VH-VL binders against q8ixk2r445to577. Designs and how they scored, part 171

Target 1, 133 residues: q8ixk2r445to577
Amino acid sequence: FFGMLQNKGLTDYCFDYNPPDENQIVGHQVILYLCHGMGQNQFFEYTSQKEIRYNTHQPEGCIAVEAGMDTLIMHLCEETAPENQKFILQEDGSLFHEQSKKCVQAARKESSDSFVPLLRDCTNSDHQKWFFK
Key: E = the ipSAE of ESMFold2; O = the ipSAE of OpenDDE; V2 = 0.75 times the mean of E and O plus 0.25 times the DockQ between their complexes.

## First folded at step 9 (VH-VL)

Design xg1 (framework fv_axatilimab; at its last fold request DockQ between E and O 0.87; V2 from the best seeds 0.80)
Fold by OpenDDE, fold request of step 13:
Structure xg1 (fold): chain C 133 residues (1-133), chain A 120 residues (1-120), chain B 107 residues (1-107)
Amino acid sequence: as target 1 above (133 residues)
Amino acid sequence: EVTLKESGPALVKPTQTLTLTCTFSGFSLSTHGVGVGWIRQPPGKALEWLANIYWRDHKYYNPSLKNRLTISKDTSKNQVVLTMTNMDPVDTATYYCARIPYGDYYFDYWGQGTMVTVSS
Amino acid sequence: DIQMTQSPSSLSASVGDRVTITCLASQDISDFLAWYQQKPGKAPKLLIYDASRLESGVPSRFSGSGSGTDYTLTISSLQPEDFATYYCQQHDNLPLTFGGGTKVEIK
């Protein structure tokens, strides 16, 4: 699967990654933004290694969850996907993070009208349903 | 200033089709993240969601009424239209249109509502 | 569909009272819960969204709390203009559903 990763509950919002420096793409948080498909910021790939890969840049980035965090951070992809980069995109649309045993949920930031994907306890929330478009 | 206003017939006969128009200002359905929904309220009763439409023409309907409902938009006129077929006295209610922010499912601005009575 | 059970259906209170209204969802709605105020002959007015986020322009005496399936609207000190009917609405899943309402009447 590849393309824009769109949320069901937050209509027309997609995974978005726009690092401040195009030459240094790791270490920043993945956000949600209106789906526009422009540029390379909203193109992701779900791989056979269960990665969500940001492969429009070299070296390629992979979404990871750092210890004790609930945010999605861009790391470098590795030859063998580390445990903190493994996700299961399930048939019901839920995006399950294997290591944390939590699901990715679209959420509003505390002090703004911006949105981010966050790890939360898995529910049947439309905000935890994702699909590639 | 955001405003919405419902318009349509106050009286509809059973089996007829209801057509309601929501005319709004202060925002546009060409703006990303914006939607408009319809909600109805029978006299003295609770609210019931009917349908949503968003700027990219995404449409959602209440499954219990889906076969009877059609929602559409005319962005150039700042209007959203709801049609409901095969009206019945049980459909007597105040019908509201309301704005949806940020591609969400809640309603931050509401029209004053228009009362629709279904009667022979 | 998600059922929203609101309680109480009605209550009587006096100006200055602390008022609490509860909304119970038939499943976990992940804090996607809105509260509306409706006065007779008027449209609902948004008070709270995302369970606890106060809508702009809404007095701070209104607050929302809760998680999972259980949510609460609190009016810390009831004012004369607060006598109205209040509704909860889950904004987590389609179809969207509302509670049955709570009428706050003057004692």
Scores: ipSAE 0.926, ipTM 0.961, lowest interface PAE 0.5, mean pLDDT 96
Fold by ESMFold2, look of step 11:
Structure xg1 (fold): chain C 133 residues (1-133), chain A 120 residues (1-120), chain B 107 residues (1-107)
Amino acid sequence: as target 1 above (133 residues)
Amino acid sequence: EVTLKESGPALVKPTQTLTLTCTFSGFSLSTHGVGVGWIRQPPGKALEWLANIYWRDHKYYNPSLKNRLTISKDTSKNQVVLTMTNMDPVDTATYYCARIPYGDYYFDYWGQGTMVTVSS
Amino acid sequence: DIQMTQSPSSLSASVGDRVTITCLASQDISDFLAWYQQKPGKAPKLLIYDASRLESGVPSRFSGSGSGTDYTLTISSLQPEDFATYYCQQHDNLPLTFGGGTKVEIK
């Protein structure tokens, strides 16, 4: 799938990646922002290797979660997808992270009204359901 | 300041279509990531969700009433309209419109409500 | 559909008492729970969202807690103006559903 990765339970919010400069595409956090489709910061590809790719730059970025963390951060894609970069977009819309066995949920940042995708225990929540638009 | 106000008939006859208008101020459905929902409350009973509409025209309906409900907006007038077909005495209730922040599913500002009685 | 069960259905308490109201969901709602206060003849007022976050302007005597299926609204020191019916609402899944309410009466 390719397009804007939208949350069901937080209507009109999409995965968004806007690194501070083009030479620092790696290591920054993926956020949620109002879906707008302008520019390239909300366009992602879900690949046959179960990657969520950000194709704005070369080499391409792939979303990862490091061990013990719950935040989604940008790494460089590799020829064979590392385990921490594998996500299963299931038929029910849940986005499952294989290595951690957790699901991606739209979450409010602590002490803030801004939103990010975070790993949480899997539930049937609409806030854990995602679709490409 | 965010305000919402419901308007429509106080009395409808069974089988008629109810049309309710929510007029709001202090926010817009054209430039904000917000929505408006409708909730009803029969006298002395619990609240029941009816429908939501969001700024990009995404719409959600209570499936128990889905075939009877239509929600729409007129962004230039700051209005949301709910229609409910085939009214029945069991639909007698106070009807509220309310704002939904962040595209979420909870209601942070409510109108005062309008009582709708369905009887002959 | 997620069923929300509140208990007790009513209670009486004195000014200054600590009051707790519980809300049970028929499935895990991932802390997506709101609490509303409704005074007679008035619209509901949002108190709490995301299980524990107080809405702006809500007195600090109100707090929310819980996880999974079990959630609690606490009023740490009941005031005369807290006479009302309180509703929980899951904001986790469509269709949106409310608890049956808890009527709090001041002795």
Scores: ipSAE 0.697, ipTM 0.898, lowest interface PAE 1.4, mean pLDDT 91
ESMFold2, look of step 9: ipSAE 0.677; ipTM 0.884
ESMFold2 (binder alone), look of step 9: mean pLDDT 94; pTM 0.956
OpenDDE, look of step 9: ipSAE 0.913; ipTM 0.958
ESMFold2 (binder alone), look of step 11: mean pLDDT 94; pTM 0.956
OpenDDE, look of step 11: ipSAE 0.912; ipTM 0.958
ESMFold2, fold request of step 13: ipSAE 0.619, 0.536, 0.640; ipTM 0.882, 0.846, 0.891
ESMFold2 (binder alone), fold request of step 13: mean pLDDT 94, 94, 93; pTM 0.955, 0.956, 0.955
OpenDDE, fold request of step 13: ipSAE 0.926, 0.925; ipTM 0.961, 0.960

Design xg10 (framework fv_axatilimab; at its last look DockQ between E and O 0.88; V2 from the best seeds 0.00; counts 0 for: pae E 2.3 > 2)
Fold by OpenDDE, look of step 9:
Structure xg10 (fold): chain C 133 residues (1-133), chain A 120 residues (1-120), chain B 107 residues (1-107)
Amino acid sequence: as target 1 above (133 residues)
Amino acid sequence: EVTLKESGPALVKPTQTLTLTCTFSGFSLSTYGVGVGWIRQPPGKALEWLANIYWRDHKYYNPSLKNRLTISKDTSKNQVVLTMTNMDPVDTATYYCARIPYGDYYFDYWGQGTMVTVSS
Amino acid sequence: DIQMTQSPSSLSASVGDRVTITCLASQDISNYLAWYQQKPGKAPKLLIYDASRLESGVPSRFSGSGSGTDYTLTISSLQPEDFATYYCQQHDNLPLTFGGGTKVEIK
């Protein structure tokens, strides 16, 4: 699967990544933004290694969860996907993080009207439903 | 200032189709993230969600009424239209349209509502 | 569908009282809960969204709390204009569902 990774509960919001430096794409947080289909900031790929890849730059970035964190951070992809970069996109639309055993949920940031994907306990929430478009 | 106003018939006969129009100002359905929903309230009872429509023409319906409901928008007129077929006296209620912010599922601005009575 | 149960269905209070209204969801709604105020013959007015976020222009005496399935609306000091019916609404899953309402009356 590839394209815009869109949330159900937060209608027409997509995974979005826009690093400050295109030559240094790792270390920043993935956010949610209105799906616009413009540019490459919203293009992602779900691979057979269970990675969510950011394929707009070389070297390629892969979404990772750092220890003790509930945010999604861009790391470099590795030849063998590390455990903290493995996700399962389930048939019901839930995006499950294997290592933390939590689901990715669209959430409003504290003290702002911006949105981010966060790890939360898995529920039937529409905000935990994702699909490629 | 955001405003919404419902318009349509006050009286509908059983089996007839209800058509309601929501006319709004102070915002546009061309704005990304914006939606409009319909909610009804029978006299003395609780609120019931009917349908949502968003800026990209994305639509949601209450499954219990989905086969009877159609929601559409005319962005150029700042209008949203709801049609409901096969009306029954049980559908007698005040019908509201309301604005949805940020592609969300809650309603931050409401119209005053329009009372619709279904009776022979 | 997610069922929303409000309690109490009605209560009597005096100006200055602390008022608490509870909303129980049939499943975890992850803080996606809104509160509305409705006065007779008027449309609902948004008070709280995301369980605890106060809508712009709403007095600070209103607050929302809770998590999982249990949520609470609190009016710290009831004012004359606060006598109304209050509704909770989950904004987590479709179909959207409302509580049965709580009527706050003058004692």
Scores: ipSAE 0.914, ipTM 0.958, lowest interface PAE 0.5, mean pLDDT 96
Fold by ESMFold2, look of step 9:
Structure xg10 (fold): chain C 133 residues (1-133), chain A 120 residues (1-120), chain B 107 residues (1-107)
Amino acid sequence: as target 1 above (133 residues)
Amino acid sequence: EVTLKESGPALVKPTQTLTLTCTFSGFSLSTYGVGVGWIRQPPGKALEWLANIYWRDHKYYNPSLKNRLTISKDTSKNQVVLTMTNMDPVDTATYYCARIPYGDYYFDYWGQGTMVTVSS
Amino acid sequence: DIQMTQSPSSLSASVGDRVTITCLASQDISNYLAWYQQKPGKAPKLLIYDASRLESGVPSRFSGSGSGTDYTLTISSLQPEDFATYYCQQHDNLPLTFGGGTKVEIK
């Protein structure tokens, strides 16, 4: 799949990646932002290796979750996808992180009205359902 | 200040089509990632969700009523329109429109409502 | 569809009382719960969203709590303007569903 990765329960919000240095793609957090399709910040590829790739730069970025964390951070893609970069997009739209056994949820940041994708215990919530557009 | 106001007929005959207009101010459906929904309340009964429309024209309908409902917007007039076909006496209710923030599913500002009676 | 069950359906209380209203969901709604106040002849007014976040301009005597399927609205010291009907609404899944309401009356 390729395109904008949208949330069902937070209508018209998409995965967005806007690193402060366009030449250093790794190490920053993926956010949620209003879907607009402008520029390169909201286009991702879901691969056969179960990666979520940010393909606008070389070397390519892959979304990862670091041990003990619940945030989605950009890492470099590897030839064989590491366990922390594997996400299962299920038929019901849930986005399951295999290593942690948790699901990606559209979450409000603790002290703000901005939103990020975070790992949470899996539920049937529309806020844990995702689709490509 | 955010305000919404419902308008439409107070009386509708069975089988006719109801058209309700929500006119709002203090926000726009063209710039802010918000939506407008419709909810009804039969006299003395609980609230029932009908439909939502969002900034980029995404629409959701209550599946029990989906074949009867159409929601649309006119951003230049700050209006949202709900059409409900084949009205029946059981559809007698106060109809509300309400604003939805952040693309979510809750309603932060409500209109005063308009009472619609379906009767011969 | 997620069924929302409120209890009690009505209660009587005096000014100054602590009032507790409960809302049960038929499945885990991940804290996506809103509370509304409705006075006679008026539209509902949002009090709380995300189970515990107080809407701007709502008095601090209102609070929300709970998780999973069980949620509570608390009014810590009831005021004369708080006599109303209260509704919960899950904002977790479509279709959106409301509780049956709890009427808070003067004792």
Scores: ipSAE 0.562, ipTM 0.870, lowest interface PAE 2.3, mean pLDDT 91
ESMFold2 (binder alone), look of step 9: mean pLDDT 94; pTM 0.956

Design xg11 (framework fv_axatilimab; at its last look DockQ between E and O 0.94; V2 from the best seeds 0.00; counts 0 for: pae E 2.9 > 2)
Fold by OpenDDE, look of step 9:
Structure xg11 (fold): chain C 133 residues (1-133), chain A 120 residues (1-120), chain B 107 residues (1-107)
Amino acid sequence: as target 1 above (133 residues)
Amino acid sequence: EVTLKESGPALVKPTQTLTLTCTFSGFSLSTYGVGVGWIRQPPGKALEWLANIYWRDHKYYNPSLKNRLTISKDTSKNQVVLTMTNMDPVDTATYYCARITFGEYYFDYWGQGTMVTVSS
Amino acid sequence: DIQMTQSPSSLSASVGDRVTITCLASQDISDYLAWYQQKPGKAPKLLIYDASRLESGVPSRFSGSGSGTDYTLTISSLQPEDFATYYCQQHDNLPLTFGGGTKVEIK
């Protein structure tokens, strides 16, 4: 699967990544932004290694969860996907992080009208359901 | 200033189709994240969600009424239209349209509502 | 569908009282809960969204709390203009559903 990764509960919001430096794409947080289909900031790929790749830049980035964190951070992809970069996009649309055993949920940032994907306990929330568009 | 106003017939006969129009100002359905929903309230009872429509023509319906409901928009006129077929006396209620923002599912501005009575 | 159960259905209170209204969801709604105020013959007014976020222009005496399936609306000091019916609404899943309402009356 590839394209814009869109949330069900938060209508027309997509995964979005815009690194400050195109030559240094890792270390920043993935956010949610209105799906616009413009540029490459919202193009992602779900691979057979269970990675969510940001492959519009070289070297390619892969979404990872750092220890003790609930945010999604861009890391470099590796030849063998590390455990903290493995996700399962389930048939019901839930995006499950294997290592933390939590689900990715669209959430509003504190004191902001911005949105981010966060790890939360898995529920039947539409905000935890995703699809490629 | 954000405003919404419902318009349509106050009286509908059983089996007839209800057509309601929501005319709004102070915002546009061309704005990303913006939507308009319909909610009804029978006299002395609780609120019931009917349908939502968003800026990219995403439409959502209450499954219990989906086969009877159609929602549409005319962005250039700042209008949203709701049609409901096969009206029954049980559908007698005040019908509201309300604004949605940020692609969410709550309503921050409401119209004053229009009372619709279904009676022979 | 997610069922929303409010309690109590009605209560009597005096100006200055602390008022608490509870809303129970049939499943975990992850803090996606809104509160509305409705006065007779008027449309509902948004008070709280995301369980605890106060809508702009709403007095600070209103607050929302809770998590999972249990949520609470609190009016710290009831004012004359606060006598109304209050509704909770889950904004987590479709179809959207409202509670049965709580009427706050003058004692």
Scores: ipSAE 0.918, ipTM 0.959, lowest interface PAE 0.5, mean pLDDT 96
Fold by ESMFold2, look of step 9:
Structure xg11 (fold): chain C 133 residues (1-133), chain A 120 residues (1-120), chain B 107 residues (1-107)
Amino acid sequence: as target 1 above (133 residues)
Amino acid sequence: EVTLKESGPALVKPTQTLTLTCTFSGFSLSTYGVGVGWIRQPPGKALEWLANIYWRDHKYYNPSLKNRLTISKDTSKNQVVLTMTNMDPVDTATYYCARITFGEYYFDYWGQGTMVTVSS
Amino acid sequence: DIQMTQSPSSLSASVGDRVTITCLASQDISDYLAWYQQKPGKAPKLLIYDASRLESGVPSRFSGSGSGTDYTLTISSLQPEDFATYYCQQHDNLPLTFGGGTKVEIK
């Protein structure tokens, strides 16, 4: 799949990546922002290797979760997808992170009105349901 | 600053179709993340969610109402319209429209409500 | 559908009392819970969302807590303007559902 990765429970919010330094793509957190399709911060590809790729910039970024963490961080894609970069987009819309065995949830950042995708224990929440548009 | 007001008939006969209009000010449905929902409250009873509409025209309905509901918007008039078919005396309630922000499922500003009585 | 059960259905309290109201969801709602206050003849007013986050302008005597299926609204020191009916609402899944309400009355 390619396009904007939308949340069901947080209506019209999409994965968004806007690194502070365009020359340093890796190491920053993926956020959620209102789906707009303007610019190219909201376009991702879900690959056959179960990667979520940030394909609008070279070199390409792949979303990862570092061991013991719950945040989605941009890493460089590798020829063979590392375990921490593998996500299963289930038929019910849940986005399962294989290494941690947790699901991606739209979450409000503590003490703010901004939102981020975070790993949480898997539930039936609409906030853990994702789809490409 | 933010206001919503419901308008429509106070009395409807059984089987008729109810049309309610929510007119609002202090915000726009062209604003990203904004939506308007409809909620009703029968006299002395709890709140029941009816429908939501969002700025990009996404719509959600309470399935328990047998597809009796239609929600639409007119962004240029700052209006949201709810239509409910085949009214019955059990539908007697105060009907509220309310604002949604951040694409969420909760309601931060409510209109004063309009009482709709369904009676022969 | 997620059923929301509030308890108690009503209570009597005095100004200055600590009041707690409980909301039980029929499944895990991941802290997506809102609380509303409704005074007689008025529309509901949002107090709390995301289980524990106070809406802007709501007095700090109101607090929300809980997780999973069990949630609580607390008023630490009841004021005269707090006599009202309180409703919880899960904002986790469609269809959106409300609790049956808790009426807080003057003792």
Scores: ipSAE 0.457, ipTM 0.840, lowest interface PAE 2.9, mean pLDDT 90
ESMFold2 (binder alone), look of step 9: mean pLDDT 94; pTM 0.955

Design xg2 (framework fv_axatilimab; at its last look DockQ between E and O 0.89; V2 from the best seeds 0.00; counts 0 for: pae E 2.2 > 2)
Fold by OpenDDE, look of step 9:
Structure xg2 (fold): chain C 133 residues (1-133), chain A 120 residues (1-120), chain B 107 residues (1-107)
Amino acid sequence: as target 1 above (133 residues)
Amino acid sequence: EVTLKESGPALVKPTQTLTLTCTFSGFSLSTYGVGVGWIRQPPGKALEWLANIYWRDSKYYNPSLKNRLTISKDTSKNQVVLTMTNMDPVDTATYYCARIPYGDYYFDYWGQGTMVTVSS
Amino acid sequence: DIQMTQSPSSLSASVGDRVTITCLASQDISDYLAWYQQKPGKAPKLLIYDASRLESGVPSRFSGSGSGTDYTLTISSLQPEDFATYYCQQHDNLPLTFGGGTKVEIK
């Protein structure tokens, strides 16, 4: 699967990543933004290694969850996907993070009208359902 | 200032199709993130959600009424249209259109509502 | 579908009273809950969204709290203009569903 990774509950919002430096793409948080289909900052790939890959730049980035965090951060992809970079996109649209055993949920930031994907306990929430478009 | 206004027939016969139009101002469905929904309220009863439409033409319907509902938009006219087929007296209610912010599922601005009576 | 059980269905209160309305969801809705105020012959008015976020222009005497399945709307000091019917609405899952309403009447 590849393309825009869109949320159901937060209608027409997609995974978005725009690093400040195109030559150093790691270390920043993945956010949610309106699906616009322009540029490459909303293009992701779900791989057979269970990675969510940001492959518009070299070296390629993979979404990871750092220890003790509930945010999604861009790391470099590895030859063998590390445990903190493994996700399962289930048939019902839920995006499950294997290591934390939590689901990715579209959430509003506490002090703004911006949105981010966060790890939360898995529910039947539309905000935890995702699909490629 | 954001405003919405519902228009359509006040009286519909059973089995006929209801067509309601929501005309709004102060915002546009060309604006990313914006949506418009329809909600109805029978006299003295609670609110029931009917359908949503968003700027990208994403549409959602109440499953209990999905086969009877069609929602569409005309961005150039700032209008959203709801059609409901096979009307029954049980569908008698005040029908509201309302704005949806940020691609969400709640309604921050509402029209005044239009009363629709289904009777032979 | 998510069922929203609102209680009480009605209550009597006086100006200055603290009023509490409860909304119980049939499943965890992750704080995606809105509260509306409706006066007779008028459209609903948004008060709270995301369980505790106060809509712009709404008086600070209104507040929302709760988590999981249990949520509360509180009016810290009831004002004359607050006598109305209040509805909760989950905005987590389709189909969107509302509570049965709570009518706040003058004692």
Scores: ipSAE 0.913, ipTM 0.957, lowest interface PAE 0.5, mean pLDDT 96
Fold by ESMFold2, look of step 9:
Structure xg2 (fold): chain C 133 residues (1-133), chain A 120 residues (1-120), chain B 107 residues (1-107)
Amino acid sequence: as target 1 above (133 residues)
Amino acid sequence: EVTLKESGPALVKPTQTLTLTCTFSGFSLSTYGVGVGWIRQPPGKALEWLANIYWRDSKYYNPSLKNRLTISKDTSKNQVVLTMTNMDPVDTATYYCARIPYGDYYFDYWGQGTMVTVSS
Amino acid sequence: DIQMTQSPSSLSASVGDRVTITCLASQDISDYLAWYQQKPGKAPKLLIYDASRLESGVPSRFSGSGSGTDYTLTISSLQPEDFATYYCQQHDNLPLTFGGGTKVEIK
């Protein structure tokens, strides 16, 4: 399904993607921003291949984690989803990254009041719970 | 400067409904990411969380009290209202409202509190 | 529900002492822990959030540490204005829960 991907423990924060180049959607980090629904920066689709797709522009972007990293970045979607682009949105709301065996957490960016989604060891934290609205 | 102030009755009889108003300044619930919560403290005892309300009207209640609590906001007046039904002497406490930053679950600015006594 | 257990319930200390207060959570709270100071007849005041982040305007003699279920508030050199009751609060999961408090007394 599709919509704004919201955090439970950081109320009214959503996945947001705003690449600096209007025509280059690859290689930039996904952030968390206050849920507003304006424009298409907060519109994502969770697919049957367990991808989180950014459907605002073409070519379509899929959220990925590069080897050894904990940040979520935009890659091009593939016909068959690569392992580093597969996330399981579990019934309890946890967002599990299969390749790393870690969960997505709403994390405060170092020395700031900005937030980003990062991979962390899985816990029962509300800050690791996500839902589409 | 962020300030919050609680207002309401100092004395309530058992079974009555308590209505408390939190009036605040220096921020608005029309401002993104901000919430207001209510916390109470019986005399000489620990703090107990009651309810939160956020700028997009998301509301959360302590499940041990949810049948008795209603939280609402009036953004034009910079007010949050807590209603608690069927008051009992065990509900005697100081009631605080407090600001919640960033949609989180902790409280960075607190009102001075208002003491509510429930007695026959 | 996450139970928060503070220890000790009270302690006596002198100005200049190092004071340590502990807070145990009944489950892993992922560093989502706040500390509050409360003086008699006053509202609580936020000292620390996210286990170790010092709130603006709070003196640097206050620090927070710990992880998982075990958390500590430390006052490195106790001052006269620090005699108060201290509460921890987990901000990990609803419902939000507080520790029972630690009263820090003179001597």
Scores: ipSAE 0.549, ipTM 0.866, lowest interface PAE 2.2, mean pLDDT 91
ESMFold2 (binder alone), look of step 9: mean pLDDT 94; pTM 0.955

